# Ledger of designs, part 19: VH-VL binders against Acetyl-coenzyme A thioesterase (ACOT12)

Target 1, 210 residues: Acetyl-coenzyme A thioesterase (ACOT12), of Homo sapiens (Human) (q8wyk0r340to549)
Amino acid sequence: CIHWDISKQASLSDSNVEALKKLAAKRGWEVTSTVEKIKIYTLEEHDVLSVWVEKHVGSPAHLAYRLLSDFTKRPLWDPHFVSCEVIDWVSEDDQLYHITCPILNDDKPKDLVVLVSRRKPLKDGNTYTVAVKSVILPSVPPSPQYIRSEIICAGFLIHAIDSNSCIVSYFNHMSASILPYFAGNLGGWSKSIEETAASCIQFLENPPDD
Below, E stands for the ipSAE of ESMFold2; O stands for the ipSAE of OpenDDE; V2 stands for 0.75 times the mean of E and O plus 0.25 times the DockQ between their complexes.

## First folded at step 15 (VH-VL; framework fv_socazolimab)

Design j4 (from g1 with heavy chain Y101T P109G F110M Y112V, light chain V29I V53S S54K K55R R56P P57S; at its last look DockQ between E and O 0.74; V2 from the best seeds 0.00; counts 0 for: pae E 3.6 > 2, unsure alone 67.2 < 75)
Fold by OpenDDE, look of step 15:
Structure j4 (fold): chain C 210 residues (1-210), chain A 123 residues (1-123), chain B 109 residues (1-109)
Amino acid sequence: as target 1 above (210 residues)
Amino acid sequence: EVQLVESGAEVKKPGSSVKVSCKASGGTFSRYDISWVRQAPGQGLEWMGGIIPMFGTANYAQKFQGRVTITADESTSTAYMELSSLRSEDTAVYYCARDRTYDSSGYYGMDVWGQGTTVTVSS
Amino acid sequence: QSALTQPASVSGSLGQSVTISCTGTSSDIGGYKYVSWYQQHPGKAPNLMIYDSKRPSGVSNRFSGSKSGNTASLTISGLQAEDEADYYCQSYTSSDTYVFGGGTKLTVL
């Protein structure tokens, strides 16, 4: 996990974006599920499992970008998020969030402190970026009420198809610690991802009023 | 029918740069890996790098890192490979190839190749 | 990264079967599921023949691929004169790159 340094905020934010792009640029993704407008890909490497969820969305790419980059809206469509609060607006395109998660089983709920970095397409490009990674922030230390979790590398790439539709790709580089869980319940895991993806599509195609 | 058409032969001096283009037609461009592979006379295939236009990030073989630049223009369905600081050892046929990396069929590999571009580096 | 290891040449008679090996490491063939095989005739671009155990449309069922550990194999059964060519294996690597084998020249006797 990266220690947040305000004096290096630009470098850390750019690194966040580049990390996601590198993840997406990997080869060897395998289709594990195809349901209507949703495709799930997985990439298994040594002690690492990565997931890619592709969604065909009937909404302009710029709108999807705006909605997905605002993590305060994440709890509206992702059941894995209870709350997302802005800790600091680092720049116009970089924000720090505190995230809380629902209680699973008999454990304490998880929380996260994440840097979200968004970027518009370069010049004539068609792909928006929303990169996410955990950071260590001294002003928000771990609490006895939560289990501090970490996102190594995750985010969205939103690619415009036409003026009214786009492909939303979610990526997540998952740690080795969760691999045994997924190996034991692949069916349930896939279904959960599909449901979340469907909810995301619905949210993007029917955005709430501001 | 999906085709890749590369630009014409090049003759270059040592130290100069060359930029080869690869235009795709007859199919989707953005979702596939466009790789560049070269072959020196009488030698084997050598992967140089590749790009996925939809994501815009290129990967490079370590041997060419810092000397090769691969780009893609989605509006024209064209990929480019620029190699700088040319040496005599860079004399080769340069191929672009499409890799079906994100195909729903689960079938991958470089299934479509360009005709190749001969680059000759000589003083 | 170093090229995958292939025999420089193999030969077989018409109608026979030949196998071409491709040896890598845990960072390439052993680390990733799929290995590709390409056929190249003189003066031509390579043709994809095998991806893992799958054949593209139009590729003869005489071609088959397998993999075990760090070694992949291409088997060509019922050798025909037109099978005489160079063959290359290919793998993804832990460095997020592709790597080719050194190539094998197949001679049909």
Scores: ipSAE 0.752, ipTM 0.896, lowest interface PAE 0.7, mean pLDDT 92
Fold by ESMFold2, look of step 15:
Structure j4 (fold): chain C 210 residues (1-210), chain A 123 residues (1-123), chain B 109 residues (1-109)
Amino acid sequence: as target 1 above (210 residues)
Amino acid sequence: EVQLVESGAEVKKPGSSVKVSCKASGGTFSRYDISWVRQAPGQGLEWMGGIIPMFGTANYAQKFQGRVTITADESTSTAYMELSSLRSEDTAVYYCARDRTYDSSGYYGMDVWGQGTTVTVSS
Amino acid sequence: QSALTQPASVSGSLGQSVTISCTGTSSDIGGYKYVSWYQQHPGKAPNLMIYDSKRPSGVSNRFSGSKSGNTASLTISGLQAEDEADYYCQSYTSSDTYVFGGGTKLTVL
């Protein structure tokens, strides 16, 4: 996990985006589920499990990008998020958020402090990027109410197909420490991901009136 | 169904650059995983790098990092490999190939190959 | 840089079986690493023969692949004259790059 430092904003932002793109370009992704508009891939490495959820969305790519890069809207479709509050509007393309999550079992709820970095396509490209990683921010230290958790590398790559449709790929780089528990209950985990992806599609195709 | 056609043979001087094109037909180019593989005369196959056009980020073999640039143009369904600072040992046949990495039935494997482009580096 | 080791040459008589080995480290072949095999006749582009123990359409069932520990094997049964070619194994490294073996020349006697 990286300490946030405003004097290094540009390099931290670029590193965030590049980490997501490198994850997406890895070899060894295997399809583990295919339903209607959703395809789920997994990638197992020595100590890492990564997930790629591909969604076919009937929405313009630029709209999906705007909606997904605004994490204050994340709780509207993602049941894993209770609140997402902006800590700092660093720039038009970089924001710091404090995120809280639902209580699981009898444990304390989890929270996160993240940098969200976004990019429009290069001049000749069709791919938008929304990258997310945890950072250490001294002004928002861990609290006894929450278990401070970490996103290593996650985010969206949004590829335009035509003026009214896109492919939204969500990536999440997770620790191998959860592999033994998920291997014994993989079917239930896959269904939960499918339901979240379906909610995402519905949100993007039927956004709130603004 | 899928075909890859490479640009023609080239003769180059040491220190110059070469850019080989690989035009795809059939299938959905943005979802391809395109690799570049070279073979010097009498030698084995050597992977140089690859790109997935949909994601726009290329990976390179360590040996070529800093000298090779791999790009893709979705509007023309064409991938490119540019090798700079050419040396006589860069004389080889350069292949592009499609890899099947993202389907549960398609583990790793380059199942479609271009015809190869001969690049000769001579003073 | 990790490497895949293949014998330089292998020979067999018509109708016999031959096995070509490809040995690497745990970062190249072990675990969930996939190994592919390619056949190359002189002057031609390589052809994919085996990917993760499966055969593409049009590849003879005389070709089979297996993996055990850090070694992958290509077995060719019922050797025919047309099987005389160079054979390469391929996998990927822990740094997410591909690597080919040095190649094996198969001679059919």
Scores: ipSAE 0.370, ipTM 0.735, lowest interface PAE 3.6, mean pLDDT 84
ESMFold2 (binder alone), look of step 15: mean pLDDT 85; pTM 0.901

## First folded at step 16 (VH-VL; framework fv_socazolimab)

Design k1 (from j3 with heavy chain R100K; at its last look DockQ between E and O 0.62; V2 from the best seeds 0.00; counts 0 for: pae E 5.1 > 2)
Fold by OpenDDE, look of step 16:
Structure k1 (fold): chain C 210 residues (1-210), chain A 123 residues (1-123), chain B 109 residues (1-109)
Amino acid sequence: as target 1 above (210 residues)
Amino acid sequence: EVQLVESGAEVKKPGSSVKVSCKASGYTFSRYDISWVRQAPGQGLEWMGGIIPMFGTANYAQKFQGRVTITADESTSTAYMELSSLRSEDTAVYYCARDKTYDSSGYYPFDYWGQGTTVTVSS
Amino acid sequence: QSALTQPASVSGSLGQSVTISCTGTSSDIGGYKYVSWYQQHPGKAPNLMIYVSKRPSGVSNRFSGSKSGNTASLTISGLQAEDEADYYCQSYTSSDTYVFGGGTKLTVL
């Protein structure tokens, strides 16, 4: 996990974005589930499992970008998030968040400190980026109330199809520690992902009022 | 019918740049990758890099890092490979190929190739 | 970055069977299930013959592929004159790149 340094904010944020792009550029993704507007891919590498969730969304790409880059709204559609609070608005396109999760199998809920870096398409481009990774922030140390978790590399690539629709691809590079869990219950895990994806699509197609 | 049509032969001076195009048809351009592979006279195949049009992300072989740029124009279904600081050793036939990075079985072969573009670098 | 190791040349008589080997490392062939084989005739673009033990449409069932450890193999049974060509293996790498073999020239006697 990377220590946050405001003096290196630009490089850290760019690195965040590039890491997501690199993940997306990998080969060997295998389709594990296909349901209507949702397609789930998995990639198994040495001690690493990555997931790719592709969503066909009837909403403009720029709107999806705006909504997904605001992590304060994520608890509205993702059941894995209880709260997301802005710690620091580093720049217009880079924010630090404190995230809390629901209690699952552990005695304590998990929390995370993450850097979210968003980028609009380059000239003549059609893809928006929302990159996420955990950082170490001294001002938000681990608490006895939570189990500090980490996101290695995750985020969204949002590709415009037309003026009113887009493909939202979610990526997550997961640690080796979760591989046994997924290997043993891939079906249940896939169903959970499908439900979350469906919720996301619904959220994007029917955004709440600000 | 899937087709990849490359631009015409190029003759370049050392130190200059060349940009080869690859126009794709017969499939959804954004859903498949395009890779570039070159072959020097009498030599083997060498992968240079590839792009995912849907994401706009490109990756390159380490040998060509900083000297090659691969781009894609979805509006014209055309991929480009630009190689700068040309040397005599860059004389080769340059191929584009469709790279299927994902499917139900996780296949990502180069199943369709362009006809190749001959680039000659000479003083 | 280093090319996969193939024999420079192999030969076989009409109707016979030949096998072309492709040796890599744990960072490529040994690390990924993906191995492809291409056939290239003089002056032509390569043709995909095998990928992950599958043949594309139109490819003869005389071509088959296998992998064990860091070595992949292409077997061509019932050799025909048209099989005379260069053959290249290909693998993905841990550096998120592709690597080709050096190529094998197959001569049909």
Scores: ipSAE 0.473, ipTM 0.815, lowest interface PAE 1.7, mean pLDDT 92
Fold by ESMFold2, look of step 16:
Structure k1 (fold): chain C 210 residues (1-210), chain A 123 residues (1-123), chain B 109 residues (1-109)
Amino acid sequence: as target 1 above (210 residues)
Amino acid sequence: EVQLVESGAEVKKPGSSVKVSCKASGYTFSRYDISWVRQAPGQGLEWMGGIIPMFGTANYAQKFQGRVTITADESTSTAYMELSSLRSEDTAVYYCARDKTYDSSGYYPFDYWGQGTTVTVSS
Amino acid sequence: QSALTQPASVSGSLGQSVTISCTGTSSDIGGYKYVSWYQQHPGKAPNLMIYVSKRPSGVSNRFSGSKSGNTASLTISGLQAEDEADYYCQSYTSSDTYVFGGGTKLTVL
C-alpha cells in the first residue's frame, strides 16, 4: 500500500503512529470477551473488522514498551509469528522488519514487510506507542515461498497505572478478505486471541534474560 | 457520586479563544471518554469532539477540525476544550459529558453531563 | 444536512402516549446497535433516557425505545406535565463520530 522512502522517513513514521491513535479513538467498540486480566473488543465497519485486546499486566510500562517494541522477541510469545528479522535499523524510533508466519491450511505461509514506529510518552503523558504498518520495499519483493500479506494498521498503546503495572492495548485493523473467516468462527477466533493475550502477559511479567 | 463540574461563563470578543474545563469526580477518570457538546440559543445539540484520557487521543467533528483542541489531565481528573478564532455563531452553552464506551455491560452513551458553560461572543 | 431526522414538534394530552421518531440511513441507525435518547428541559443539561432499549437507573418505565430498519422510536406513555421538554436521538455517522437528531419539542396539552 505505502512505498518506503527514506527521504520521507519522518512523515511515514508520524503517519504510522497517528493511524494507530485514530483507530484507538474510534467509537463503537463492543466487548466480546472478558476474562480476568483480558478484555477483547471488536469493531465491525462495513467491510472491516478491527480488534482491540486489553491486557492488565504486572510489569512497569517502560519495560513492557521495550519488550513489545523489539519485534525480534515477538515469536517468543506469539504463535502467529515464526520469525521477525530486522531489515533496516532506520532510526532509534523506526525499524523495518521481515516477518514470517506459520503454515496454515492453505499450504503457503504468509510473510510481511513492516515499519515499526515507537514513541515514548511526552513529559506530561503516561502512554507509550508501538505502531506497525506494512510498507512496500523494492529490495524485499514478494517471493514464491510466501503469500505477501498486509497489515493496514496495528500496534500497542501501553498506559502506566503505577510503577509496577500497566494496561497494554493491542489494536489490529483487519482487511475485508479476513472478515468472512472470522464471521463464521468468532468463538474459536476469540479463544485464540485470549490464549495469545495470556501468553503475552506471561512474557511481559517474566521477561527473558537480557 | 459521579459529577462533572465545568468552569464559569465567559464573554469573549470575536477572533479570541476560550478554554473550558470539566472536572470529573466519583469514577476512574482515565477509563471513560469525555466529549464536548454545544448548543447555540434555540438550536439543537452538536457534538464537537471527545478524548480518551487513558490514551490521550482526541477525535473531532469535521466542522471543528483545526479550531478545537481537546485535552485531558489525569492528575487533576480534568478535561479541557479550547475553541479558537471565535465568531458570533460560536455563542452557545458548552457541555462536557461522560461516555461509558469501555464496559463489559455494553455501550453507554453520554450518561453524565456537566452543568454547561455559557460562552458569549460579542463585540 | 442532518444524518438523523426528527419531527420538529409533537404534542399529546395528559395520560396519553406519544411516539417520537428518529430516521437515519443504513450506515447510522440501521448499521449500529446503539441509538440513545436524551431529554432536555429548558435551561438544563440533557439527560439520558434510553440507550438501545434499556433505561438508566431512575428513569421512569413510562419511557421505552425501539428500532426498526432505519428508524428509532421513543415512546412516552402516561404523559405527565414534566415530560414537556426537548428530545434528541443520537447515533453514529461512523464509528469515530457522534450525530444527534435535530430535536423534537414535546408539548403536553
Scores: ipSAE 0.208, ipTM 0.682, lowest interface PAE 5.1, mean pLDDT 84
ESMFold2 (binder alone), look of step 16: mean pLDDT 88; pTM 0.914

Design k2 (from j3 with heavy chain S30T S104D; at its last look DockQ between E and O 0.56; V2 from the best seeds 0.00; counts 0 for: pae E 4.8 > 2, unsure alone 74.9 < 75)
Fold by ESMFold2, look of step 16:
Structure k2 (fold): chain C 210 residues (1-210), chain A 123 residues (1-123), chain B 109 residues (1-109)
Amino acid sequence: as target 1 above (210 residues)
Amino acid sequence: EVQLVESGAEVKKPGSSVKVSCKASGYTFTRYDISWVRQAPGQGLEWMGGIIPMFGTANYAQKFQGRVTITADESTSTAYMELSSLRSEDTAVYYCARDRTYDDSGYYPFDYWGQGTTVTVSS
Amino acid sequence: QSALTQPASVSGSLGQSVTISCTGTSSDIGGYKYVSWYQQHPGKAPNLMIYVSKRPSGVSNRFSGSKSGNTASLTISGLQAEDEADYYCQSYTSSDTYVFGGGTKLTVL
């Protein structure tokens, strides 16, 4: 995990975005599920299982970008997030968040400290970026209440189709330690991802007033 | 019918650049990546890089980093590869090939190829 | 130099089976399940024959692919004259880039 350092804000922000783009550009992604508006891809590497969830969304890309880049709204649609609190509004395009997750298996709940970096497309481009990576932040040290966890690389790439629709691609670089669990529970795992993606679509197509 | 049509053969001087086009048809352009592979006379296949048209993201083989630029124009369903600072060793046939899919048609890398563009670099 | 090693040539008689090997490292073939095989006749673009164990539409069932450890194999049964070509294996290095083997010339005797 990288230490957050405000003096290196630009390079850390760019590195966050580039890591997501590099994950999306990896070869070997395979479709493992296709249901109406949702496709799920997986990429298996030595120590990593990565997931790509593609959603066809009836919402303008710029709106999806603003909603998905505001992690304080993440708990409204993603059941894996209990709270997302802004630690620091570093800049217009970079924010630090403290995230808490639900209690599972009677273990202590997990928490995260993440940098969210966002980018609008270039003048002649059609793709928005929302990148997420854990950082070490001395002002928010691990505590006995939580198991401090790590997002290595995750985020959204949002491709405009037309003025009222977009394709939202969610990527997550996961640990290989969960591969045996998925092999034994594949149907349930895919269904959970599909349900979360469907909730995301509904949220983006029916956003709250604010 | 999937088809990749490359631009015509080119003769270039050392130090110049070349830009090869690859026009795709018969499928939704953003649903597949485009890769560029070259083959020097009497040599094997060499992957140069590729682009994801949906995301606008390109990646490159280390050997070509800094000399190659791969782009895509979604409105014309055309990918481009530009190789700069040409040397005689860059004389080769340059292929574009359809890469991994983002649809349900299958999971086949390099399933369709252009017919190749011969680029000759000579003094 | 290629990260994937193939024999420079192999030979087989009409009707025989032949196997072409492709040996890599734990960071490519050994670390990944994905190996592809391409056939190239002189003056033509390569043609995808096998992805992992799958055959694209129109590829004869005489072609099969397998992988064990750091080695992938293309097997061609019932050799025919038209099978005489160059064959390339292909994999990923660290899932970041594609890499091709050096190629194997198959001669049908």
Scores: ipSAE 0.230, ipTM 0.680, lowest interface PAE 4.8, mean pLDDT 84
Fold by OpenDDE, look of step 16:
Structure k2 (fold): chain C 210 residues (1-210), chain A 123 residues (1-123), chain B 109 residues (1-109)
Amino acid sequence: as target 1 above (210 residues)
Amino acid sequence: EVQLVESGAEVKKPGSSVKVSCKASGYTFTRYDISWVRQAPGQGLEWMGGIIPMFGTANYAQKFQGRVTITADESTSTAYMELSSLRSEDTAVYYCARDRTYDDSGYYPFDYWGQGTTVTVSS
Amino acid sequence: QSALTQPASVSGSLGQSVTISCTGTSSDIGGYKYVSWYQQHPGKAPNLMIYVSKRPSGVSNRFSGSKSGNTASLTISGLQAEDEADYYCQSYTSSDTYVFGGGTKLTVL
């Protein structure tokens, strides 16, 4: 996990975006689940399990981009998020968030501090990027009320198919510590991902009023 | 029928750049990757890099990093490989290939190849 | 990354079987299950023959692939004259790249 430094904001944000692109560019993805509009891929490496969730969405790419890059809205469709509050607007396309998660197994809830970096397509491009990674922020230290968790590399790549539809690909580079859990319950895990993905699609196709 | 059609032969001076095109047809262009592989005369195959058209993301072999740029035009289903600062050692046949990096089977073959583009670098 | 190690040449008589080895490291063949083999005739583009021990449509069942540790093997049974070609192995790497073997020239006697 990297220390946030406002003086290096540009470098850190660009690194965030590049990390997601690198993850997406990896080979070895294997299909683990296929439903109507959702396909789940997994990539198992030595100490890492990564997931790729592909969603076919009947919404313009730019709208999906706007909605997914606003993490304050994530609790509306992702049950793994209780709250997402903006800590700092670093720039128009870079924001720091404090995230809280639901309590699992009668333990303390988890929280996260993340940098979200969004980018529109380059000229003649059709893919939007929303990159996420945990950062260490001195102004938001760990609390005894929460278990501080970390996102190594995650985010969305949103590819426009036409003016009214897009493919939303979610990526998450997960640590080895969670591998035993997934190995023992891949079916349940996949189902949970499918449900979240379906909720996401619904959210994007039926956005709430601002 | 899946086809990859590459641009014509190139003769270049040292220090110049070359851009080879690879037009894909017979499949959904954004659902597969395109890789570039070259082969010097009498030598083996050398992977240069690849692109995922759906994401626009490319990765490169370390040997060519900073000197090669791979792009894709979805509107024309065409991938490009540009190699700069050409040297005599860059004389080779350059192939594009369809790279099945992700699908239902999880296989990663270069199952279709272009016909190859001969690039000759000479003073 | 350096090329995977293949014998420079192998030979076999018509109807015989030959095996071509491809040796890498834990960072490529040993680390990933995705090994592919290609056949290349002079002046032609390579043809995929084996990927993950499977044959693409149209590839003769005389071709088979296996892997153990850091070494992959291509076996060609019932050698025919048209099998005379160069053969390359390929693997994914821990650097998120592809690497080819140096190639093996197969001569059919």
Scores: ipSAE 0.635, ipTM 0.863, lowest interface PAE 1.0, mean pLDDT 92
ESMFold2 (binder alone), look of step 16: mean pLDDT 88; pTM 0.918

